# Designs tried in a protein design chat: VH-VL binders against q9vjs7. Part 2

Target 1, 121 residues: q9vjs7
Amino acid sequence: LRYSQGTGDENCETLKSEIHLIKEEFDELGRMQRTCNADVIVNKCEGLCNSQVQPSVITPTGFLKECYCCRESFLKEKVITLTHCYDPDGTRLTSPEMGSMDIRLREPTECKCFKCGDFTR
Short names: E, the ipSAE of ESMFold2; O, the ipSAE of OpenDDE; V2, 0.75 times the mean of E and O plus 0.25 times the DockQ between their complexes.

## First folded at step 2 (VH-VL)

Design d1t (framework fv_tezepelumab; at its last look DockQ between E and O 0.32; V2 from the best seeds 0.00; counts 0 for: pae E 11.1 > 2)
Fold by OpenDDE, look of step 3:
Structure d1t (fold): chain C 121 residues (1-121), chain A 124 residues (1-124), chain B 108 residues (1-108)
Amino acid sequence: as target 1 above (121 residues)
Amino acid sequence: QMQLVESGGGVVQPGRSLRLSCAASGFTFSSYGMHWVRQAPGKGLEWVAVIWYDGSNKHYADSVKGRFTITRDNSKNTLNLQMNSLRAEDTAVYYCARDRITIFGVVTDAFDIWGQGTMVTVSS
Amino acid sequence: SYVLTQPPSVSVAPGQTARITCGGNNIGSKSVHWYQQKPGQAPVLVVYDDSDRPSWIPERFSGSNSGNTATLTISRGEAGDEADYYCQVWDSSSDHVVFGGGTKLTVL
């Protein structure tokens, strides 16, 4: 058993991560028109947080463990361009209109340790 | 044809539980985040929950947090909503909806596919 | 909590342009989506990412977003456009999807 008097923010940080994004578009008849994708770098939260052990009269062991998880404390939106577009036959689209697609997504700007399962922001 | 079909709605007493299901077809279900949205009779749309494409992350509206659980089975192309401790205010048509984009690690966008909805009535 | 504000109703004559607003703090920095819902039906996405439109949605439907207001514009209004319209965003501070209260569009 380990006692911690801190907030458990140890080793929780924002890191860069490469992810793969995919989006499908369909025409008015519900047929797939194109699929666009890209490998992009986005932020992620990663790290270990210190759990706390507190005395408790309601647990059989006499202790209550509070678990902490590394997660985002702030998020931002950004626009990402999917630069690889293909028709249903697998042919790459190169026209200005069909050759790329902009999408919006969220990524963490700050990370911190929270109680696991809790949301405080 | 892309389709979502909800089921499991019905009449239930307060405090009881109900499980909704949404069957997906016509698209790669495992690639998309999925949402539940509900609408009380004569009222507006209310978001309920989201689950990541692989089930790795979930978020809930404050009104249902701790009572509802969203899950998915990608092998069966199904989305589920376990509703516990139901209240009168949970009475609504419940829609499942697909997130417009697939993002490995992040899920938030418009909802481009909706089911027809299933009615849940909570009354004594 | 983040709140989206819509007028409860908007009325237009046939052939006129309807504008439905969606107010929110710094909503211009968010991606706004719009849904049409007719009685007894599920919502239908009509505008996404502020101004993009599904290919099966008529060009009469357009969107804009700046400052604290997003707007859905329906040009050449038709009787078939009568419906409830909802704006929607993601709120990163609460990890919630947020819908507006909805606007009932009537074509007189």
Scores: ipSAE 0.018, ipTM 0.656, lowest interface PAE 7.3, mean pLDDT 86
Fold by ESMFold2-Fast, scan of step 2:
Structure d1t (fold): chain C 121 residues (1-121), chain A 124 residues (1-124), chain B 108 residues (1-108)
Amino acid sequence: as target 1 above (121 residues)
Amino acid sequence: QMQLVESGGGVVQPGRSLRLSCAASGFTFSSYGMHWVRQAPGKGLEWVAVIWYDGSNKHYADSVKGRFTITRDNSKNTLNLQMNSLRAEDTAVYYCARDRITIFGVVTDAFDIWGQGTMVTVSS
Amino acid sequence: SYVLTQPPSVSVAPGQTARITCGGNNIGSKSVHWYQQKPGQAPVLVVYDDSDRPSWIPERFSGSNSGNTATLTISRGEAGDEADYYCQVWDSSSDHVVFGGGTKLTVL
């Protein structure tokens, strides 16, 4: 057992980010009914992951070089309220039904380094 | 004015490939997650795939994983579905649909805009 | 894999209330959406986020979601309501959209 320290170059974490969200609502004929927006703080994954070189019997050099990307390992649903709603003419809506819009988004609760590529295959 | 128009459907032999496209107009395409949903003749709705607003995240139904690839070109307001190794059970009307939520992807609110669908028939 | 269960068919007399159920494990913790589909047409969103209704959909359409059952309620049923109805959720554990099997509503 040795106490080797990993490189300080790998850092994959959840980071809080402020984003501006806009949502348009349309009727079935494609006409805009309202637009709602808000500034919201959400989590995102950010960081650098070390590239890895490992033995391979299928490559001519005997090694396979792989890259790793910082991405979500666990997600949590979050409900946010868009509090600035406007009709198509730009008039502020203030009724209980039309003056705000709840939307769902997902945000990472944990981020890890995974192999870069098509993660759905 | 806002609409989704599918194209690329047709009749193909098993094992062949086909590419579907969906042209979006009347809204800011780059702000929305997009889905493909299919429906076999006389059957129910089956979700196929989703792509995040910026193309950074994708998910597929287990029945198409490894055979289908969803892509988008935000500069052209176009969504695509590349279908490889087609099987008889892939025969369906394919719909392009917009996720009601904007910006951050695929936690689906609801599908508020649908195309009229394009028919894909896989037969000998 | 998460599964939504709907009855294959429901009948309602004109002017009466139809109720279409959507069963799922702990579905009350999820957001449920409902679609109406008439023959040869694309689906139309009729209820979203359990109980909200698009402005173009008649107030006769309403929804609820609690425990293991979500319900679409259609009051004062009329011939124009005949269609297939589908419930839908996002399953965050699998990152999949899940549709119910659909319910054919007949107005007799």
Scores: ipSAE 0.006, ipTM 0.568, lowest interface PAE 9.6, mean pLDDT 81
Fold by ESMFold2, look of step 3:
Structure d1t (fold): chain C 121 residues (1-121), chain A 124 residues (1-124), chain B 108 residues (1-108)
Amino acid sequence: as target 1 above (121 residues)
Amino acid sequence: QMQLVESGGGVVQPGRSLRLSCAASGFTFSSYGMHWVRQAPGKGLEWVAVIWYDGSNKHYADSVKGRFTITRDNSKNTLNLQMNSLRAEDTAVYYCARDRITIFGVVTDAFDIWGQGTMVTVSS
Amino acid sequence: SYVLTQPPSVSVAPGQTARITCGGNNIGSKSVHWYQQKPGQAPVLVVYDDSDRPSWIPERFSGSNSGNTATLTISRGEAGDEADYYCQVWDSSSDHVVFGGGTKLTVL
């Protein structure tokens, strides 16, 4: 038998959200050369997971709290084109070479409850 | 000029503790995930730990889990590594490194800025 | 845990193309990053996301990734390219960063 410390149903899910992505690009001397941004719809993991407490001989307290966190179980690559690039003075860059920036971002395609980091302490 | 500067390394006996610090400058520290990576003399790179941009999530290599604690102070632009119960196997140069990912924080990316490292020697 | 395998050394003649491999089970589904490290120095990112290059890295550096092998390619090898090279991935199943064992590139 396990102790119950949970609350209602878990609702960890993959949701679409709009976020503002910003990426800085630096030169070989480490000086910022441009900053690019875009508003993008991406997946995120959001929701509640039940935590548990169980007996353990491993921890000083004799109990182990098993925290569960809503996080990604699978990731998919998404290429994001940042279409608004600016030099360090805030001037819009519009050339084909500097007016946009492609970045790779891995976003969740499946989310579920996983054990949180240090639950064994 | 983006810069990461590690400090706090030294020579210690097994079983003792050290605290490493990494001072960041020239970029928005609070927007980036941060890592510790170590390299034993004559050996390859070994990842140690990561902390998300806001401190909300941390992960550790199995070799250090339970002994090392990664933390950050975004108000002071510092990354820290508390190393307890040190062993001879922990002898290495310790680098702090910036993860390229910003704000999205759910994954890691490449490490685009590295410090010069601080040497930790654990010997009897 | 997820393992990346690199040859311990690669040699090329000056002006020739070097290829450094990074083997991993289904590595083609991961983003692979490559670092150059010269003696006594910190690593430097040379290729990220399999094939992308920081703007300050020469076009001679390129990368590819498919199946079980990622490859860093350095065309027109020169003495300045002598270094250790590491591949790296994020393994989402373990939430670990994994480095390859490193490859020493020699230009003779």
Scores: ipSAE 0.006, ipTM 0.601, lowest interface PAE 11.1, mean pLDDT 83
ESMFold2 (binder alone), look of step 3: mean pLDDT 94; pTM 0.959

Design d2r (framework fv_roledumab)
Fold by ESMFold2-Fast, scan of step 2:
Formats: C-alpha cells, structure tokens, sequence
Structure d2r (fold): chain C 121 residues (1-121), chain A 125 residues (1-125), chain B 107 residues (1-107)
C-alpha cells in the first residue's frame, strides 16, 4: 500500500561501547610532554529512527529528506583515567604524576530520535 | 610533539596536476580522521576534503569534486591530495589538519585540533 | 551549503579590552560550531568546539556561547598574544563551511 520507507519500530537507546582513547599533553611552548591511552567504556546513542523523503521546492535537490537520528537528549560530563602514558621517546611513564592522565569528556545519558544533522559515523 | 608537515606545493599552469603530501609524527596516525583546508591569498579558510581514520569514507567540497582525490597510507603516516585539472581559483595555501578524538553524542566530533604549517599552490598562466 | 557570516570583519582593540565576535549560520545548526585563531603567517589554532567547550590548554579568558543560528566568541581582558584573525566553522553538515574571519588588530 502507501507506507513510507522506515516503517520499522523506533528503537533509540544509550549503549555502552568500549573504545580506545588517546590524549596528548603539551607544555606551554607546544612541546609534547606525554601521550596517554586506555581502553574505556563510554556511552553512545544507537538505534533506528524513522526517515522519509518528500518533494520540496525549497531544497536544491527538489526533495526534502527528513530523517530522524538517534542522538543525545542529555549529556553528562565524565572523568576517565588514561593509564598507559609514554614520553615522547616511547618510554612508559610510571611516576604518580606522569603515569596516568585524567580527562573529561561528554557522553550521552539519554538518547532520543531527533532530526538528522550529523552526516558522519 | 604532534607535527603535520605538508609538501608538494608549487607553481603550475592551469590544467596541470600536483600531488600534495602531509607527513604526520608524534601520534598514532591510524587512529585519526584527517582533513585538508585551503586559504587563498588574503582570503579566509575553505574546507576541501575529509578522510576517515581507515580511509573508508571520504567527503569533498563541491568546488573540487571530480578533480581532487584524497588518500592515506597508514603504514607510512602520510596523507595525500591529488590535485588534477587545476584552475587559477585553486591558488591557496593548503593545510592538512587532524580531527580530535572526543566522543560526544555517540560520535567523534569533527573539529580540527592540530594543523600543519601549509604548502603553497599557485596556479597561473 | 550553510553560510557562516561573521561580524565585525575587523576590530581595533587594546590590551585589557573585552572583545566579542559574532557568527551567524544561514540555518539551524544546533551547537555544531568550532572556533579557531590564526596569527599572521601561521596555521590556525583550535580554541572551542560544540559552540562553548574550550579546548584543554586554551586560556579561560576565551569563551563561546550560542545555539541554533547565533554564536559568539568572547575574549575577556585581551592579551598581546590575542591579536589575530578568528574564524567560526560549522560541522553540522557537509560541506563544512567557515566564516569569513574577524581580524582583531592593535590600536
């Protein structure tokens, strides 16, 4: 009949994903002091949201692609510790101050279907 | 120290080709998406192209689609931009830039955290 | 393409001044805006992403705000190293586009 593409149920949720994070630290002269990394668990938004294509006189293509993407509705700042630090020569750092690095990142705590605007990933 | 060093610029006639390279050091190149951005003399910044960390996804500005080709060699820590059918309006300093690694909204955001010093491309007859 | 318009095109200021640069998008881009600083003869330097999130290591006198179509970069108590051209950039949709730049000049 006349069902538009994307008639499947919406399912947008916050999932935990393990990713590899790398962060570089520089001194005030722009010289690299260390590189720290870790495998960390972060939240991400994943799921299916409905999408639709409509004729439009406003868009350059002659069509308005109205798509809904699973994305954050609420963000939370999280502090994570990167536990594998190396100096610029690749030597593992083990001192209390240089052997680990705390970084702040934002992650979703709630995900919902919003109009798409992110064309990457 | 993160370094991006562009090379391959020069002076060419319209319709000719150049290959730009960007050599990365001081970080794990294969973990980062990369970009090319250009700046015409006394003008502002113009985004040219992007390539994902593994080379599987590429995007180009409309002004260069079909003429420029972006590629990377993760084993050599090197980025390439092949410039074909060059036009006078392609005259610019070309910068390579690294995309930051920060997870927001379930995705890595597309900001440029480090830039090379640029290489000058001049197209003149 | 999404057009980014900056104002003013240039700004004359002295150390200690507060300067404000505005960036307007031709359509709603949520918070997908980054700000960059470019000093004469140098490559751009990243300052801010997601409209208001300051990069680690960037001085706290820099701040960003805005959402939707109107965005602002503020430099409180301008320092000598801040005389530069500033660019906003949207990364909401391809092609990515920059504002035309705002020159912050001495005098």
Amino acid sequence: as target 1 above (121 residues)
Amino acid sequence: QVQLVESGGGVVQPGRSLRLSCTASGFTFSDYAMHWVRQAPAKGLEWVATISYDGSNKQYADSVKGRFTFSRDNSQDTLYLQLNSLRPEDTAVYYCAREGITMVRGVIEDYFDYWGQGTMVTVSS
Amino acid sequence: AIRMTQSPSSFSASTGDRVTITCRASQDISSYVAWYQQKSGKAPKFLIYDASTLQSGVPSRFSGSGSGTDFTLTINSLQSEDFATYYCQQYYDYPYTFGQGTRVEIT
Scores: ipSAE 0.000, ipTM 0.526, lowest interface PAE 13.8, mean pLDDT 79

Design d3r (framework fv_roledumab)
Fold by ESMFold2-Fast, scan of step 2:
Structure d3r (fold): chain C 121 residues (1-121), chain A 123 residues (1-123), chain B 107 residues (1-107)
Amino acid sequence: as target 1 above (121 residues)
Amino acid sequence: QVQLVESGGGVVQPGRSLRLSCTASGFTFSNYGMHWVRQAPAKGLEWVATIWYDGSNKQYADSVKGRFTFSRDNSQDTLYLQLNSLRPEDTAVYYCARDYYDSSGYYEAFDIWGQGTMVTVSS
Amino acid sequence: AIRMTQSPSSFSASTGDRVTITCRASQGISNYVAWYQQKSGKAPKFLIYAASTLQSGVPSRFSGSGSGTDFTLTINSLQSEDFATYYCQQYNSYPWTFGQGTRVEIT
């Protein structure tokens, strides 16, 4: 159990990632109004976190598992403009109202090591 | 110990109103979008409504638009769904659920669900 | 709205079996699909997102695949706790829609 105290270094960072976003918009009657897309740069959390395994009398397995994952500790809302909008026939929309779509995306501004998910599943 | 707990369900006659609540604990409620999803007896899941983390954007299923109102109180970690002009077809278990997100962004998939509260509309 | 159609509607299986559930979208949705497990009387449990990415804590016997219109959920070696109803969901565009569900029953 050399690593029960977490003897390795943590490396949990906020990094930039490029993603392709596609959103369809429907009218009040459920008819497709437009499809908008864009390539956008967003923050993501990436890295390695220490994990611990130690004997336990209170767990069914006889061990207490503590796994730490690199996750967002603080989120920021970012408004992203999707600039490639098309009508249902595939014609590009260019009007100020229909030619772009603003969407809100949550992205990490700070990443830290937190406990991972449920281990009893 | 991330948890969502619904309340406010009951039995009502058509045309009446109910107010559902969902109380969140174990996470920073104000950072998450929230959803209501319902399930009629012996039927599948149906999305009802979405509200963004700050309440600035709300979306409703066409079947409930104009009748249901979604709101949130971030200071109380509580979500509300006001059900007006209820119809027999609104009979269902109503679940509140949390947006999923990972390091790549948020997904509008539902990672944490409450236990549900039953709404029965009968004449 | 995008219609999600699951097949089969129900599936009888034994522990140790490999089971596959399919989900078909009425139009292209890239990989914007999530899968859920629901046991009788319980709330749904989140399994998979982005068609193929397992949620933390979900056993590795579960896997998802697909892109565009056709998606699958596979349980490689069925365990007793896996007998449940499974739902796919698209999150490509409003309104969010679920498949009708596939019930996996013990033989």
Scores: ipSAE 0.000, ipTM 0.538, lowest interface PAE 14.9, mean pLDDT 80

Design d4f (framework fv_firastotug)
Fold by ESMFold2-Fast, scan of step 2:
Structure d4f (fold): chain C 121 residues (1-121), chain A 125 residues (1-125), chain B 108 residues (1-108)
Amino acid sequence: as target 1 above (121 residues)
Amino acid sequence: EVQLVESGGGLVQPGGSLRLSCAASGYSISSGYYWSWIRQAPGKGLEWLARIDWDDDKYYSTSLKSRLTISRDNSKNTLYLQLNSLRAEDTAVYYCARDLYYDFWSGYSDAFDIWGQGTLVTVSS
Amino acid sequence: DIQLTQSPSSLSASVGDRVTITCRASQSVSSSYLAWYQQKPGKAPKLLIYGASSRATGIPSRFSGSGSGTDFTLTISSLQPEDFATYYCQQYGSSPLTFGQGTKVEIK
């Protein structure tokens, strides 16, 4: 369940962003075996959502605080290949198995204002 | 605490259809993660069946794709699996599980980190 | 489909033993997408390791994972009474998701 959106200066949207992704791989002793990176274009949620504070006789502070954050309403899985892999000494790896790394990203396809902390882990 | 509870198992006849439910509590199925169905025949290993994204994208096991439908109802916070044209070989314990999540801002997350208790389906005349 | 083969299929061990289970893939699997599970009779599997080497929340340090490419290993450094169970490897880097056939760890 989500909340109805408030009124005001809300502007929550999905936009493209270029980010630098790095993934590290470690051996049984916790030593780095390789690092793979790439610059990729991904969707992100960005914008402003309104917050509200209301008097309450139920809460210990005397107020109900409602905070809204611009978060993903839908995510899509996207497979990204990291093409710049390096060993711990900084030597470029070129073999088919070590020279690239596929990662799966969950990126937003839609963004909306939700109550902050609408998920737990 | 996230909890998954399967229901809808029992004795079903060959050639029939089955609809299993997985009720989630402690977490909204619309808030992220993939969600999957996995089965295990008596004395055998684990077999992945289907996955659904919280945005309703669906993935199926190649061998069972024509007989499976995965779905969800966000208002009930419940996942479903329908299996048609039942055969004796479909006898198994069916599990629902919370599947991996990768957030590009925070990095990689777990594989199947939360499992239901399972529901036994017996296909027999 | 990527096939995962576990070795051994079963083993007998005593409390305090070091136990090693191997998982071989029919083709290369990114270490980011390899998991290990523990299953006790009549219960659902429990996640032990994800991303080949990361321990899941609450999993004791005696469990460790390693490997890359086609060869992956789960190690239990000092077997405890509660560790007698069946262990499964799983790849989740390619669809369909696949599991190994399982390794049963029994009391010697």
Scores: ipSAE 0.000, ipTM 0.529, lowest interface PAE 11.3, mean pLDDT 79

Design d4r (framework fv_roledumab)
Fold by ESMFold2-Fast, scan of step 2:
Structure d4r (fold): chain C 121 residues (1-121), chain A 125 residues (1-125), chain B 107 residues (1-107)
Amino acid sequence: as target 1 above (121 residues)
Amino acid sequence: QVQLVESGGGVVQPGRSLRLSCTASGFTFSSYAMHWVRQAPAKGLEWVATISYDGSNKQYADSVKGRFTFSRDNSQDTLYLQLNSLRPEDTAVYYCARDLYYDFWSGYSDAFDIWGQGTMVTVSS
Amino acid sequence: AIRMTQSPSSFSASTGDRVTITCRASQGISSYVAWYQQKSGKAPKFLIYAASTLQSGVPSRFSGSGSGTDFTLTINSLQSEDFATYYCQQYYSYPLTFGQGTRVEIT
């Protein structure tokens, strides 16, 4: 037999994770205007994918190894609001304009097993 | 002020190597995917490579795959691009660039909102 | 790879003109298009993402439109600082690809 295949099940899924985000904002003169933070829930891909090894007449090694990685198959743009903003002196900002900051994030909405980008290993 | 500063360019003979660096300042470097884009004299832009926020995921243009290696040091806010087996067609200004979105495990966009000033690599005999 | 074709490759315009640059993808890329401005001897400057969303700080005379395969960048009432080369870029899939560029020159 010149073929091998993983014996385990594939398990690649989208999981929610809570992260602490911090973003600094600078004015047009390069001076820090504020720092904003928040704890937010974002999606990530997590899991294991099967791999396969088979003989190949077209590869220099005589074998073709296909590795599969759990990666995003679909991404969605998400706007996250950072609700804790502070001036450079550490004073909490409370105005409607300065008290919160929106940032753009892309997160996976679907995860699948795809071929890994590194075929040299 | 958000800045990216490239260094390490120069003039080399074909087959030689160079190591480019890009130092980031003014933002949380470890929260962004980063990119290298090059531009040959009087030509357009060509994407070279992408690296995720933690360095675990990398993508390369076919023209440089196997010759160039991209890495990052988040503790030093620095990117590295190792250029091996350089060819005359690699002659270009090399820019490092920041991804538009925060990156949490491949959540990046691959549009470039901040660019460095570039460093010139000339490969000639 | 997804090929991005810009038209025209170059043209002359005067201040006050309305300028339209077109970018065509070789396959459907939804709205995953960004636009950049590059002045001679300088790094590119980010203008637009998601085909039509203007980056903060970019003048409102710039606008983008399109979806699928056909995209346009419009400069309403060209200013002297707008004479530059413009590039579109798809970020739908790897490898990331740019159009060949459109040079806007003063008449």
Scores: ipSAE 0.005, ipTM 0.587, lowest interface PAE 10.3, mean pLDDT 81

Design d5l (framework fv_lecanemab)
Fold by ESMFold2-Fast, scan of step 2:
Structure d5l (fold): chain C 121 residues (1-121), chain A 126 residues (1-126), chain B 112 residues (1-112)
Amino acid sequence: as target 1 above (121 residues)
Amino acid sequence: EVQLVESGGGLVQPGGSLRLSCSASGFTFSSYSMHWVRQAPGKGLEWVAYISSSGSTIYYGDTVKGRFTISRDNAKNSLFLQMSSLRAEDTAVYYCARGEYYDILTGYEDYGMDVWGQGTTVTVSS
Amino acid sequence: DVVMTQSPLSLPVTPGAPASISCRSSQSLLHSNGYNYLEWYLQKPGQSPKLLIYLGSNRASGVPDRFSGSGSGTDFTLRISRVEAEDVGIYYCMQALQTPLTFGPGTKLEIK
């Protein structure tokens, strides 16, 4: 058997992206206790998905258009440690409790093509 | 060819002001923190000021706090030190120096001040 | 502020001989991440300072292996296994743990 060449393909992938995180922590009185920062690598979905148009007798235009977008299939919570912590006066914090700050974020672990504009409750 | 070039030094009266500049070339200036360090004639090194790569975090040495202002223009690869209320004890050679770097893709970090300019001389007449 | 002290302040050495410089800090430079934020710089006559050692014991790029840094907390040593004529200058230790960054007074290395 033979297969055709030059057909359309989908290219939806999980890619690494660099973001800069800065987080300020305040006490119960609203006073800044510390500022922590780091550059971190997180995943994002990127790519293109095929769209298709087919004849339809039920639509006013005579065509049924379906578009697909590259979106997260699964999200996973990730803990990132910010290791550059400073007190309000600019002194680097060295204690085990104050010298680092854990930040929780969600990132995609799998990306897939889904209908554009879809949302689930 | 990584280099830093200072300019703007000169003679100034006590109480006067001067603006020092530092021009960076041969590296991605916006990825590094920067420092100003000075050295009085025949004396040791004294750290003056720090600015983070983005410009959002700034620190000063105790002797200059409230009188000097560090700033940077990443689009022009330039670092500045605005000096006001100058005193005789501010007489020194002023160096700009390249600070810390962090590359997130490789995890590569540079520590220490690994690149220094030639220095520019500030003399405050007493 | 962290006060840095060096000894000796003047160090005459014979070419080819070893040399050692001590640096002490008024408080620990050991961070909870396990690093000592202590650096060594050399200023040769008429030149800008050059980084020799960072994080206590790591040689900077281009620094000969005859230079080594050791120590932890408050007590640090810079060693030169075989002093050469090009090593003449003033050696400074510096703490980078907290602002303000502070240098030691410097040690002048001279050839006898």
Scores: ipSAE 0.000, ipTM 0.532, lowest interface PAE 16.3, mean pLDDT 80

Design d6v (framework fv_vorsetuzumab)
Fold by ESMFold2-Fast, scan of step 2:
Structure d6v (fold): chain C 121 residues (1-121), chain A 124 residues (1-124), chain B 111 residues (1-111)
Amino acid sequence: as target 1 above (121 residues)
Amino acid sequence: QVQLVQSGAEVKKPGASVKVSCKASGYTFTDYGMNWVRQAPGQGLKWMGWINTNTGEPTYADAFKGRVTMTRDTSISTAYMELSRLRSDDTAVYYCARESLRYFDWLSEGFDYWGQGTTVTVSS
Amino acid sequence: DIVMTQSPDSLAVSLGERATINCRASQSVLYSGDSYMHWYQQKPGQPPKLLIYWASTRESGVPDRFSGSGSGTDFTLTISSLQAEDVAVYYCQQYYSTPYTFGQGTKVEIK
């Protein structure tokens, strides 16, 4: 069996997700050179993390509950290719030099359970 | 079934012009680019240019710029290549060739279908 | 212009033996992980036929004995076991930049 008696289930993993990216490119004079877009597959963290409960003399219930959320533990830079490029007039670009655009994207390479609300803006 | 059918052989005198046609069938004409390539007797392939069949915009190789004109007629799915001020060294077989695009990113997958070729002879 | 140079100019190979054709670009034709080069086969009196695109992807209907390899500037077309029908001139072509350019051709003949 996959599960054992006496242990809690935990499912925090790195999953693939499809997102739509759009990037505009401008020359040094601020004129639009091209707009590129693509539906690309990127990693995301998703899953269920176990809650931790422990005795506490500070709380009225006598227990302190800590919630854990599935979040990125490491980010890695990846070059993503945007394959749908258009000139300023909306004409599709198909040449090797202009028909695609590489952009840098940070995505999770490892996901782990961390306390919920550990990071705020 | 994809077919590219070119016009028949031409014999021209130096200084004349020739216009070769390439009629496409079996696919949506405006979804693919059309390239023109020539081959002189006993020699290799030389790219002349291409036309965006949707927009009608041509791109020519510098060696032919000023003498070549590429056009298309979407109503009859036909591309044209006209070469002017013919010289004896323009004697060659002229091919039209469809440029295939990779469907998910529209990048060229090569010239997947070619016309049968049109022999143009420039004689005195 | 990007110059494509093939070697050898001609190659004589026995039936069933391996044929190897090389193509060198004067500058890299690699962009975003893909090498923008194709291989064509031309038999006498016929138009060229696409064999391999993006350096190593075999065109539909092309026999398994044909394979392409290499990236950037150095490319190879291999025919693992030459058949009689493979006698032809083979051309490499770059489509990285206009003008698109072809190699001078390699003539493959039966030894």
Scores: ipSAE 0.000, ipTM 0.519, lowest interface PAE 18.7, mean pLDDT 80

